VHH binders against CTO1 family protein C17G9.12c. Designs and how they scored, part 3

Target 1, 274 residues: CTO1 family protein C17G9.12c, of Schizosaccharomyces pombe (q9uue0)
Amino acid sequence: MLYIVDFDETITTYDTIHLLAEAVNKPEEWSVISDKYWQEYLAWREALPHSTTLTSYLPLLGGSRYLEEASIKRIEKSQYFSGLSEGALDNIVQLITLRAGFVEFINALVPDLRVSKTIFHVLSVNWSARVIEQTLLHHTDLTADLLCVHANDFDFDTSTNTTNGRILARNASSLLMNSTDKVREFRRIVQTDAVSSPLNVVYIGDSPTDFGCLQISPISILMRSNQKYYDILSRFEDVQLVDISEFPVQKAVPGKKIIYTCSDWCAIQKAFLA

## First folded at step 6 (VHH; framework vhh_7mjh_2)

Design b36 (from a1 with W100Y)
Fold by ESMFold2-Fast, scan of step 6:
Structure b36 (fold): chain B 274 residues (1-274), chain A 118 residues (1-118)
Amino acid sequence: as target 1 above (274 residues)
Amino acid sequence: EVQLVESGGGLVQPGGSLRLSCAASGFTVSSNYMSWVRQAPGKGLEWIGRIYTSGSTSYNPSLKSLVTISRDNSKNTLYLQMNSLRAEDTATYYCARSQYYRTGSDYWGQGTTVTVSS
């Protein structure tokens, strides 16, 4: 099995990007940056055309990239994250809570991960691959050699072990910001791992940044973090939402993409490992 | 499942005050950035303000003197206090979970309508 999994609100209970900002401890400066992004996001969202299919909706989601780029440029120009230490980022790990059943699920996979019978990747638009890696190492039986994390990362000065304020693509050719970027990285991962060993591919995510991967993955699971995202997908004529307890569906409706749904990792473990 | 339910809207006279409530379920408001947004009839969305996980608040400068955002963590409820209401404040008011990097749709409530008229 090849698992490719979103981090924020899929593995974690809450989004963790705000914890990165809070680690700097400059709330007035952050409010200016965050509020400007929110205003731009609302204007973009209001301008979105109506879509009746996931296929027609996905190109519209790609249009958000200029907003993400503008926000990251403002963050870098302001030097907001400049001087933030690796230790300060590691302290954020203590504040992160994981969804029910995740630790048990991943710990059960570790023996198969060690012999490459199963492969587990995290694919995230988060700004700190380090925080993701430290979270997995702290809470689970995963060791550093088993970590496959695809996310953005801060640019650290090796002499001081502090960030210079820049946010960089870690392993991808460009920053991971939206659904289109995640699809590009998903395809790269699948080509590298699935070709070398024929595995079933499972994508697990919770939000619109995951929608492209949910459409193209052989097996797709929506973690129900937000009723609105479920509602959006349920309205698409080319999507069939099915509770994970019914996996695998033996008779799919032609022309519809099956996306399985669950609220926690206990349901996934029961469907896949029982 | 995430749900946000706004309440407290209605008809109010110019110069009056209202407190809107937003009851959250399926997540903890103190662990998320929460915003209030409004939409006047025939106009676009206007951001009112937000409360951060720290409890700090930020406001649209044009509205800062007129509104206060607060929360009650024990009730998992967000509030918007509005004073000195004018006819131009007539709008549908929404509370939203406004996390920094979600490029799709964050969750919003159904809204509560405030009408300011004599």
Scores: ipSAE 0.263, ipTM 0.648, lowest interface PAE 3.9, mean pLDDT 87

Design b41 (from a1 with W100Y Y101W)
Fold by ESMFold2-Fast, scan of step 6:
Structure b41 (fold): chain B 274 residues (1-274), chain A 118 residues (1-118)
Amino acid sequence: as target 1 above (274 residues)
Amino acid sequence: EVQLVESGGGLVQPGGSLRLSCAASGFTVSSNYMSWVRQAPGKGLEWIGRIYTSGSTSYNPSLKSLVTISRDNSKNTLYLQMNSLRAEDTATYYCARSQYWRTGSDYWGQGTTVTVSS
């Protein structure tokens, strides 16, 4: 089995990006950066045309990349994250809460990961691959050699062990900013690792940045973090949402992509590891 | 189950004051960035302001002197106090968990309508 999994609000209970900003402890500077992005996001969202299918909605989501790119460039130009230490990121890990059943799921998976019978990847638009890795290492039985994290990361100065403020792609061909970027990386991972069968691939995510991967993965699971995202997917004519307790559905409705739904990792463990 | 439920809207006369509430369930307001956003009939979304986890606030400069955002941790509720209301403040008001980084990772309420007229 090849698992490719979103981090924020899929593995974690809440999005963790704001914790990165708060670790710097410059709230006035952050408010300027954050408010500018939020205003641009609202303008983009309001301009989105109505879509009746996931297939037609996905190109519209791709249009968000310029927002994320402009935001990252403003952050780098301001030097907001410059001087942030690895120790400060370690402190963030203690503030992160994980969804029910995740630790148990991963710990049950570790023996199969060690013999490459199963592969587990994290694919995230988060700015800190280090926080993702440290979260996994500190809360689960995963060891460093089993970590496969595809995300963005801060550029650390090796002499000071602090960031220079730049945000770089890590274990990805380019910065991971939206659904289109995640689809490109998903395809690269599958092409490299899924040599035995495409039916062995599972994508797990919770939000619009995951919608492209949910559409193309052989097995797709929506973690129900937000009723709005469930409602958006449910209205698409080419999507069928099915509770994971019904896995596997023997015959899909013609023209519809089955996306399984769950609220925690206990349901995933029951469906796949029982 | 994550929910945001706005309330407190209604008809108010010009020059009046109104306090909107946003009750959150399934997450903690004080642990998140929370925003108020409005949409006037036939117009686009307009950001009003936000409150950070620290309790610090930021506002749209055009509205700063007229609005105050606060929260009550015991009730897990966000508030928007509005004073000196004008006809131009007629809109549907939304509260949102406004995540900075991820496009589409925000959580929105259904909105509450404020009408300013005699």
Scores: ipSAE 0.216, ipTM 0.621, lowest interface PAE 4.8, mean pLDDT 86

Design b42 (from a1 with Y101K)
Fold by ESMFold2-Fast, scan of step 6:
Structure b42 (fold): chain B 274 residues (1-274), chain A 118 residues (1-118)
Amino acid sequence: as target 1 above (274 residues)
Amino acid sequence: EVQLVESGGGLVQPGGSLRLSCAASGFTVSSNYMSWVRQAPGKGLEWIGRIYTSGSTSYNPSLKSLVTISRDNSKNTLYLQMNSLRAEDTATYYCARSQWKRTGSDYWGQGTTVTVSS
């Protein structure tokens, strides 16, 4: 089995990007950056055309790229994250809580990961691959040699171990900002692993940045972090949402992509590891 | 499961004060960025302000002296205190669970209407 999994609100209980901003401890400066992004995001959402299918919705999500790029450029120009230390990132790890069953699920996979019978990748638009890696190492039986994290990361000065404020791609062909970027990396991961170890592919995510991967993955699981995201998918004529307890569905409705739903990792473990 | 319900709107005289409430269920307000947004009749959405997980707040500079955002973690409820209300403050007020660095959607309530008139 090849697992490709979102981090924020899929593995974690809450979004962790805000914790990165709070680690800098300059809330007035952050409010300027965050408020500008939110205003641009609201304007983009208001202008978004109606879509009756996931297939037609995905190109519209790709249009978010420009506001994500503008936000990152503002962050870099302001040098908001400049001087952030590894110690400050370690403090963030201590604040992160994981969804029920995740630790048990991963720990049960470790023996198969060690012999490459199963492969586990994290694919995230988060700005700190290091926080993701440290979270996994702290909470689970995963060791550094088993970590496959594809995300963004801060540009660390190796001599000082502090950031210069720049955000760079980590283990990805370019910055990961939206659904289109995640699809690009999903395809790269699958192509690489399918050549060396043909496995069933499972994508697990919770939000619109995951929708492209949920559409193209052979097996797709929506972690129900927000009822609104479920409602968006349920309205699409080319999507069929099925509780993971019914996995695997024996007969799909023609023309519809089955996306399994769950609220925690205990349900995933029962479906795949029982 | 996730639901936001605004309340406390109504008719207020110019110069008056009003406190709006937003009751959240299915998630914890203290663990999320929470925002207030309004829409006056025939106009677009206007950002009022936000409360961060830390409890710090940010406001639209045009409104900063007139509004205060707070929360009661024991009640899982967000508040918007408004003072010195003017006719131009007539609008439908929404609370929203706002996420930074997420595309697609946030969750908004149905809104509560505030009318400022004599």
Scores: ipSAE 0.082, ipTM 0.524, lowest interface PAE 5.8, mean pLDDT 86

Design b43 (from a1 with T103S)
Fold by ESMFold2-Fast, scan of step 6:
Order: sequence, then structure tokens, then C-alpha cells
Structure b43 (fold): chain B 274 residues (1-274), chain A 118 residues (1-118)
Amino acid sequence: as target 1 above (274 residues)
Amino acid sequence: EVQLVESGGGLVQPGGSLRLSCAASGFTVSSNYMSWVRQAPGKGLEWIGRIYTSGSTSYNPSLKSLVTISRDNSKNTLYLQMNSLRAEDTATYYCARSQWYRSGSDYWGQGTTVTVSS
């Protein structure tokens, strides 16, 4: 089995990007950055055309790249994250809480991960691959050699162990900002796994940045972190939402992509690990 | 299940004050960035302001003297205090859970309508 999984609000109970900003401890500067992004995001969402299918909606989601990239460039230009230490990022891990059943699910997979019978990847638009890695190491039986994290990361100066304020791709061909970027990396991951078949791939995510991967993955699971995202997917003519308790569906509705839904990892474990 | 329910709207006279409430369930308000947004009839969305996990607030510069955002962590409730209301403040007011860089990672309430008229 090949698992490719979102981090924020899929593995974690809450988004963790704000914790990165708070670690810098410059709330006035951060408010300027976050307010500008929110205003741009709101304007973009308001202008988004209506779509009756997930297939036609996905190209529209790619349009967010212009506002995401502009935001990253503003952050880098401001030097907001410059001087942030590895230790400060590690302290964030203590503030992160995981969804019910995740630790048990991962720990049950570890024996199969060690013999490459199962592969587990994290694919995230988060800015700190380090925080993701440390969170997994702290809470689960995963060891460093089993970590496959694809995200963004801060550019660390190895001599000072602090960031220079730049945000770079980590284990990805370019910065991960939207669903189009995640689809690019999903395809790359699947192509590099010589052992997996198309029927052996599971994508798990919770939000619009995951919608592209949810469409193309052989098995797709929506973590119900937000009713709004469930509602968006439910409106699409080419999507069939099915509670994971009914996995696997024997007869698919012709022309519709089945996306399974769950609220925690206990349901995933019951469906996949008996 | 995550829910946001706004209340406190209604008819108010010009120059009056109103306090809107937003009751959250299924998540903790103090652990998230929370925003107030409004939409006047036939107009686009207008951002009012935000409260951060730290409790600090930021506001739309055009509105900052007229509004105050606060929360009661014990009640898991967000508030919007509005003073010196004008006819142009007539709108549907929404509370939202906002997240930096999780484009689309917002929960929106149903909205509560405020009508300012004599």
C-alpha cells in the first residue's frame, strides 16, 4: 500500500502555519503579512467562477498561485523568518495535537514500512518540513530513515543553525502552494515507487489544496475537518462522497469519482487494517 | 462537527451600537485565527478584522475606529462590537475561522443580518 497524506488538519487537529509565525514573536509585523494575504484570498474567492464538476474546478484552484507566490515573496523581502533557530521550531512540536487514531494507525504500519511492503509519504504546503518531521518522530514509532516528507522548508545556514528567511521546496521539484503543485508531486511519488500499482495508492487530505490529488488517486479519503469543503465536493456532478465505513464500494456510480469520508484515523484503521 | 453560529443582528437606528456573537463548536476559538467579514446587498465581501491566537487584533483601516473584536475563551465565542452605525453598515455579517496559507481552510458561519435604518 502507498499512502500519500496531507499534514495540516489531516494528521493534526489544527493548522500549524500560524505557530511558525508566533515562534518569531513579532506579532505586529505578522499581522501586516497575514492581513494582506487574507484580503487577497477573500477577493480571489469572491471572484471564483461557479463550477459543476471537480474536473472544471481544479484549473480555477490553480489560479491561487499568483496570490500565494506574492505572499511568500513579501515574507522573504520582509525577512520575517530570518534568524529563526532549529530549536525554536522544535518547541512548536509541543503545541501540536494529532487527530484521534493517527498514532495507532502509523505504529501499526511501522513493521511493513521497515520491509517496504507499505510506503508512507507526507505531502504538505506547510513551510516547515522540519516541524512535520519532528512531530512524526515525537508522537509515533517512525524513525528518521522511514520519514518521507514533501513540503516547503526554511533555508538554514548550517554554521548558525538559523534561517536566512527564505522558503524553499523540500523533496519536491518546486514550492508547494496549491492543488496543482500537490498533483505534480503526487504523480512524481507514484512514478518513483516501482513496487506500487495504481490500485494500491491512497491519498488522504481535507481541503481544496488536496482536491486534485483526491480526484486522481485510485483510493481517496477526505478527512472531514471542515463542513464547507465537504459541501463543495458534494455539489460536483462527478463526485460521489461515501462514508469510509462502506469501504470498499462494490459498484461505483458511472462517471463519478468515489471519495471516502471520515472524521478520524480510527475509521481509516478499521477500513484498511481490519 | 465544526460549526460557527452568528447571532445578535437585527434592526438598529443610525448612530446606534450592536454586539454580534459567534458561537463555535467542534474546535477551540483561542487556538485559531478568527475573522469577521461582511457583505452588503449586491456588493462583494469586505474584511472587517481578525483576532489572533495571542489575542491581538487587526482591523480594516477604514473600520478600525468603529469596531472591536474580542473573544470569551470560556464560552468559545467570538464577538464583534460595532458603534456609530450608519446606513452603509447594512450587511450580512459572517464569522470565519481563517488560516494562513491554507487557501480555502476557512469555516464560515451562516451569517447574521444587520439593517441600519430609521
Scores: ipSAE 0.208, ipTM 0.607, lowest interface PAE 4.7, mean pLDDT 87

Design b44 (from a1 with T103V)
Fold by ESMFold2-Fast, scan of step 6:
Structure b44 (fold): chain B 274 residues (1-274), chain A 118 residues (1-118)
Amino acid sequence: as target 1 above (274 residues)
Amino acid sequence: EVQLVESGGGLVQPGGSLRLSCAASGFTVSSNYMSWVRQAPGKGLEWIGRIYTSGSTSYNPSLKSLVTISRDNSKNTLYLQMNSLRAEDTATYYCARSQWYRVGSDYWGQGTTVTVSS
């Protein structure tokens, strides 16, 4: 089995990106950056046309890249994250809580990961691959040699062991900002691992940044972190949502993508590892 | 399951004050950035302000002297206090979880309507 999994609100109980900004502890400077992005986001959201299919909706989500890119450029120009230490990031790890059943699921996979019978990747738009890696190491039986994290990361100065304020891609071809970027990396991972080691592919995510991967993955699981995302997907004519307890089921109308749904990792473990 | 439920809207006379509430379930308000946003009839969304996990607040400069955002962590509830209300403050007011980087992953309430007229 090849697992490609979102981090924020899929593995974690809540989004962790804001914790990175708070680690810097300059709320006045952060408010200028985040308020500008939020104003741009609201204008973009208000202008979104109605879509009847996931296929037509995905290009519209790609339009958000301009907002995300502009925001990251403002962050870098301001040097907001410059001087942030590894210790400050470690403090964030202590604040992170994981979704029910995740630790048990991963720990059950470790023997198969060690013999390459199963492969597990994290694919995230988060800005700290380090926080993701440290979270997995702290909470699970995963060892560093088994970590496959595709995300963004801060550019650390090796002499000071603090960031220089830049955000760079980590184990990805370019910065990961939206659904389109995640699809590009998903395809790259599948080409590399599925060709070299043929396995069934499972994508697990919870939000619009995951929608492209959920559409193209052979097996797709929506973690129901937010009722509104379920509602958005349920309205699409080309999507069929099925509770994971019915896996595997093929009751799709021609032209519809089956996306399985669950609220925690206990349900995933029962479906795949029972 | 994450939910936000706004309340406290209604009819108010010009110059009056009103406090809106937003009750959160399925997550902790103090662990998230929370904002208030409004939409006047026939107009676009207007950002009012935000409260950070630290408890610090930031406001739309046009509204900063007229509004105050606060929270009660024991009740997991967010508040918007509005003073010196004007006819142009007539709008539907939304509570939102506003962690900006997950664009489109924001949790929004259903809104509560405030009408300012005599």
Scores: ipSAE 0.170, ipTM 0.580, lowest interface PAE 4.7, mean pLDDT 86

Design b46 (from a1 with T103H)
Fold by ESMFold2-Fast, scan of step 6:
Structure b46 (fold): chain B 274 residues (1-274), chain A 118 residues (1-118)
Amino acid sequence: as target 1 above (274 residues)
Amino acid sequence: EVQLVESGGGLVQPGGSLRLSCAASGFTVSSNYMSWVRQAPGKGLEWIGRIYTSGSTSYNPSLKSLVTISRDNSKNTLYLQMNSLRAEDTATYYCARSQWYRHGSDYWGQGTTVTVSS
């Protein structure tokens, strides 16, 4: 099995990007950056057309990239994250809580990961691949050799072990910012993994940045972190939401993408690991 | 399941004050950035203000002197205090959880309507 999984609010109980900002401890400066992004986000949402299908909705989500790019450029220009140490990022790990059943699920997978019978990837628009990696290492039986994390990362000066304030693409050709970027990386992962097949790929995510991957993955699971995202998907004519307890669906409805739903990893473990 | 339920709206006379509440369930308000947003009849969304995990607040400069955002962590509830209300403050008021850089990660309540008229 090939698992490709979102991090924030899929593996974690809460989004972790705000913890990165708090690690810097400059709340006045952060409020200026955060407020500007929020203003731009609201304006973008006002312009968003109505869509009756997931297929027509996905191109509209791509428009958010200009907001994300503009905000990252403002952050870099301000030098907000400049001087942030690896130790400060590691302190964030202590504040992260994981969704029920995740540790048990991963620990059960480790023997199969060691013999490449199963592969587990994290795919995230988060700014710190380091925080994701340290979270996995701290909470689970995963070792460094089994980590496959695809996310952005801070640009560290190796001599000082502090950031220069830049946010860089880690493995991808460009920054991971939206659904379109995640689809591109999803396809690269699937193509590169020699053991993957169309029937053995599972994508797990919770939010609109995951919608493209949920549409194209052979097996798709929506973690119900937010009722609004469930509601959005439920209104699309080309989507069928099914509780994961009914996996696998014996008869698919023609023209509809089945997306399984769950609220924790205990349900996923029961469906996939018996 | 994440839910946000606004309450406290209604009819208020010009110059009056009103406190809106937003009860959250399925998550902790003190661990998230929380915002108030309003929409006047026939107009677009207008951002009112935000409270951060630290408890610090930021406001739309045009509204700063007229509003205060606070929370009660024991009740998992967000508040919006409004003073010196004017006819132009007539709007539907929404409580929102907005995650920084998570496109579409905002959770919105159903809204509560405030009408300012004599």
Scores: ipSAE 0.079, ipTM 0.493, lowest interface PAE 5.7, mean pLDDT 86

Design b47 (from a1 with G104A)
Fold by ESMFold2-Fast, scan of step 6:
Structure b47 (fold): chain B 274 residues (1-274), chain A 118 residues (1-118)
Amino acid sequence: as target 1 above (274 residues)
Amino acid sequence: EVQLVESGGGLVQPGGSLRLSCAASGFTVSSNYMSWVRQAPGKGLEWIGRIYTSGSTSYNPSLKSLVTISRDNSKNTLYLQMNSLRAEDTATYYCARSQWYRTASDYWGQGTTVTVSS
């Protein structure tokens, strides 16, 4: 089995980006950056056309990349994260809570991961691959040699043990900002790791940045973090939402993509590892 | 799951004042950035302001003298105080949890409608 999994609100109970900003402890500077992003986001959202299919909706989500890129450039120009230590980022790990059943699920996979019978990748638009890696190492039986994290990361100076404030792609061909970027990396991972078993690929995510991967993965699971995202997908004519307790559905209705739904990792473990 | 429920809208006379409430469940208001946004009939979304975890606030410059954002942590509720209301303030008002790196992931309520007329 090849698992490719979102981090924020899929593995974690809550979004973690604000913990990165709070680690710097400069709320006035952060307010300027976040207010500008929020104003731009609302203007973009207001301009979105109506879509009746996931296929037509996905290109519209691509437009958000310009907003994300502009925000990252403002962050770098301000030097907001410059001087942030690896230790300060590691302290964030202690504040992160994981969804029910995740630790048990991943720990059950470790023996199969060690012999490459199963492969587990994290694919995230988060800005700290380090925080993702440290979270997995701290909470689970995963060891460094089993970590496959594709995200963004801060540019660390190993001599000072601090960041220079730049945000770089980590284990990805370019910065990960939206659904289109995640689809690009999903395809790269699958081509590298699943060429001999493409039907055993599972994507797990919770939000619109995951929608492209949910559309193209052979097996797709929506973690129900927000009713609004469920409602968006349920409205699309080319999507069929099915509770994971009914997995596996032997055949899809022609023209419709089956996306399984669940609220925690206990349901995933029961469906896949029971 | 995360839910936001706005209330306190209604009919108000020009020059009047009104306080809107936003009750949150599934998360803690004081631990998150919270915003107020409005949409007048047939118009686009207009950002009103934001309150940060610190309790500091920022406002749309065009609205700063007319509005105040606050919260009651014990009730997990966000407020928008509006003064000197004008016909152009007629809109549906939404509270939102601000998640800047997830552009399509704002948690919004159903909204509460404010009508300013005599």
Scores: ipSAE 0.186, ipTM 0.599, lowest interface PAE 4.8, mean pLDDT 86

Design b48 (from a1 with G104P)
Fold by ESMFold2-Fast, scan of step 6:
Formats: structure tokens, sequence, C-alpha cells
Structure b48 (fold): chain B 274 residues (1-274), chain A 118 residues (1-118)
């Protein structure tokens, strides 16, 4: 099995970007940055036209890249994250809560990961690959040699062990910001790992940044973090949402992409590791 | 199941004060960024303010002196205190769970209506 998994609200109970911002301890400055992003995001979302298919909706989601880029540029220009230490980022790992069953799932997977019978990748639009890696190392039996994390990261100055305020692409050729970016990286991962060992591919995600990967993955799982995202997918004529307890569906519906749904990792473990 | 239920709206005189409540179930308010947003009749959504996991708050600059956001962790409830209300504050008020940045409003309540008139 090749697992490619979103981090925020898929592995974690809550989004972790807010914890990155709080680690800086400049709430007045962050309020200006976050308020501007909030206003732009709400305006963008309100202006989205109605779509009857996931296929037609995905290009519209690409428009979010412009507001994400603008926000990251504002953050870098303000130097908001400049001077943030590795220790400060490690402190937020303590505040991260994982979804029920995740630790048990990944720990059960570790023996197969060590012999490359199974491969596990994290693919995230998060700004700190370090926080993702430290979270996995702290809470699970994963060791550094088994970590495959694809996310953005802060630009650390090795002489000071602090960030210079820049957010950089880590493993990808460009910043991971939206569904289109995640699809590009998903295809790269699949091409690399499928060539070395043909495996069934599972994508697990929870939100619109995952919708492109959910559309193209052979096996797709929606973690039900938000009823609104379930409702969006449910209205698409080319999508069939199926509770993971019915995996695998024996009869495909022509013209529809099956996306399995679950609320925790216990259901995934039962479906795939039972 | 995740739910947000706003209450406390109603008719209030100009210059009056009102406190809105938002009862949360299915998640912990103190572990999330929480926001208040309003929508006046025939207009778009207007952000009022936010409370962070730390308990710190941020507000729309035009409203900062007129509103206060707080929470009671023991009751898993969010509050919006409003003072010096004007006719322009007539709106439906929503509390929202904000999965911060890139998902500013992921769960919204049904809203509670505030009418400011004589």
Amino acid sequence: as target 1 above (274 residues)
Amino acid sequence: EVQLVESGGGLVQPGGSLRLSCAASGFTVSSNYMSWVRQAPGKGLEWIGRIYTSGSTSYNPSLKSLVTISRDNSKNTLYLQMNSLRAEDTATYYCARSQWYRTPSDYWGQGTTVTVSS
C-alpha cells in the first residue's frame, strides 16, 4: 500500500497553522495579517460560481493560490516569523492533538514500512515540515528514516538556529498552497514509488486542498473534519460518497468517483488492516 | 456531532448593550480559534473579531472599542459583548469555529438576530 495523507485536520484534530502564529507571540501584528487574509478569503469564497461536478469545481479552487501567495508575501515582508527558534516550534508539538486511532494505525504499519511493503507519505500545505516531522516522531513509533513529509518549511539560518522569516518549498519545486499544487506533488510521489514497487495508492484528506488528490487517487478517503466539505462533495454529480465500512465497493457506478468517508483512523484500520 | 448554537439576540434601543452567547458541542472551544461574524440585511459577511487558543483577542478595527469577545471554558461557550449599539449594528450574528488560516470559518451556527431600533 502507498498512503499519501494530509496533515492538518486529517492526522490532527485541529489545524496547526494557528499554533505556528502563536509561537511568535506577536498577537497585534498577527491580527493584521490574519484579518487581511480572512477578508480576502471570504470575498473569494462568496464569489465562487456554482459547480455541478468536482471536475468543473477543481479549476475554480486554483484561484485560491493568488490569495495564498499574497498572504505569504505579506508575512515575509513583515518578517513575522523572523527569529523563531527550533525550540519554539518544538514547543507547539506539545499542543497538537491527533485524531482517534492514528497512533495505533501508524504503529501497526511500522514493520511493513521498514521493509518497504507499505509506504507512508504526508502531503501538506502547512508552513512547517519540521512541526509535522516532530509531531510524528513524538507521538508514534516512526523513526526519522521512515519520515516522508512533503510540506513547506521555514528558512532556518543554521548559524543562529532561527528562521529568517521566509517560507520555502522543501521537497517540491514550488510552494504547496492549494489543490492543484497537491495534485502535482501526488503525481510525483506515485511515479517515484510505483516505479520501484507497484502498490495500491490511498489518498486521505479532509478539505478543498485535498479535492484534486481525492479525485485522481485509486482509493480516496475523506476524513469528515467539517460537515461543509462533505456537503460540497455530496452535491457533485461525478462523486459518490460511501462510508468506509462498505470498503471495498463491489460495483462501481459509471461516471462517478467513489470517495470513502470516515471520522477517525479506527475506521481506516478496520477497513485496511483487519 | 459538531454544533454551534447562538443566542441572546433581540430588539435593543440605540446606545444599549447586549451579550450574545454561542454554545459549542462536539469540540472544545479553548482548543480552537473562535470568531464572531455578522451579516446585515442585504449585505455581505463582516468579520467582528476572534479569540485565539491562548485567550488573546483581535477585532475589526472599526468595531474594537464597541465589542469584547470572551469564553467560558467550563461551559464550552463563546460570548460577544456589544456596547453603544447603533442602527447599523442590526444584523444576524454568527459564531464560527475558525480552523485558522486557509479555513477561517469551517463551522457556523444558525445565527441570532439583533435589531437596533427605537
Scores: ipSAE 0.046, ipTM 0.437, lowest interface PAE 4.7, mean pLDDT 86

Design b49 (from a1 with S105A)
Fold by ESMFold2-Fast, scan of step 6:
Structure b49 (fold): chain B 274 residues (1-274), chain A 118 residues (1-118)
Amino acid sequence: as target 1 above (274 residues)
Amino acid sequence: EVQLVESGGGLVQPGGSLRLSCAASGFTVSSNYMSWVRQAPGKGLEWIGRIYTSGSTSYNPSLKSLVTISRDNSKNTLYLQMNSLRAEDTATYYCARSQWYRTGADYWGQGTTVTVSS
C-alpha cells in the first residue's frame, strides 16, 4: 500500500501555521502579515466562479498560487522568521494534537514500512518540514529512516543554526502552495515509488489543497475536519461521497469519482488494517 | 461535527450598538484564528477583523474604531461588539474559522443579519 497523506487537520486536529508564528513571539507584526493575506484570500474566494464539477473547479483553485506567493514574499521581506532556531521549532511539537487513531494506525504500519511492503508519505503545504518530522518522531514509532515528508522548509544558516527567514522548497521543484502543486508532487511520488513496487495508492486529505489529489488517486479519503469542505465536494456532480464504513464500493456510479469520508484514523484502520 | 452558529442580529437605529455571538462546536476557538466577515446586500465580502490564538486582535482599518472582537474560552464563543452603527453597516455577518495559509481552509457559519434603519 502507498499512503500519501496531508498533515494539517488530516493528521493534526488544528492547522499548525499559527504555532510557527507564535514561536517568533511578535504578534503585532504577525497580525499585519496574516491580515493582508486574509483580505486577499476573501477577495479571491468571492471572485471564484460557480462550478458544478470538481473537474472544472480544480483549474480555478490554481489561481490561488499568486496569492500564496505574494504572502510568502511579504513574510520573507519582513524577515519575520529570521533568527528562529531549530530548538524553537521543536518546542512547537509539544503544542500539536493529533487526530484520534493516528498514532495507533502508524504504529501498526511500522513493521510493513521497515520491509517496504507499505510506504507512507506526508505531502503538505506547511512551511516547516522539520515540525512535521519532529511531530511524527515524538508521537509515533516512526524512526528517521522511515520518514518521507514532502513540504516546504525554512532556510537554515548552518553557521548559526537559525533560519534566515526564507521559505524554500525542500524536495519539490518549487514551493508547495496549492492543489495544483500537490498534484504535481503526488504524480512524482507515484511514478518513483509505485512503479518500482506495485502498490495500491491511497490519498488522505481534508481541504481544497487536497482536492486535486483526491480526484486522481485510485483510493481517496476525505478527513472531515471541516463541514464546509464536505459541502463543497458534495455539490459536485462528478463526485460521490461515501462513508469509509462502506469501503470498498462494489459498483461506482458512472462518471463519478468515489471519495470515502471519515472523521478519524480509527475508521481508516478498520477499513485497511482489519 | 464542526459548527459555527451566529446570533444577535436584528434591527438597530443609527448610532446604536449591537453585540453578535458565534457559538462554536466540534473544535476549540482558542486553538484557531477566528474572524468576522460581513456581506452587504448585493455587495462583496468585507473582512472585519480577527482574533489570534494568543488573544491578540486585528481589524480592518476602515472599521477598527467601531468594532471589538473578543472570545469566552469557557463558553467556546466568539463575540463582535459594534458601536456607532450606520445604515452602511447593514449586512449579513459571518464568523469564520480562519487557517490563513491554507487557501479555502475556513469554516463559515450561516450568518446573522443586522439592519441599521430608523
Scores: ipSAE 0.082, ipTM 0.518, lowest interface PAE 5.7, mean pLDDT 86

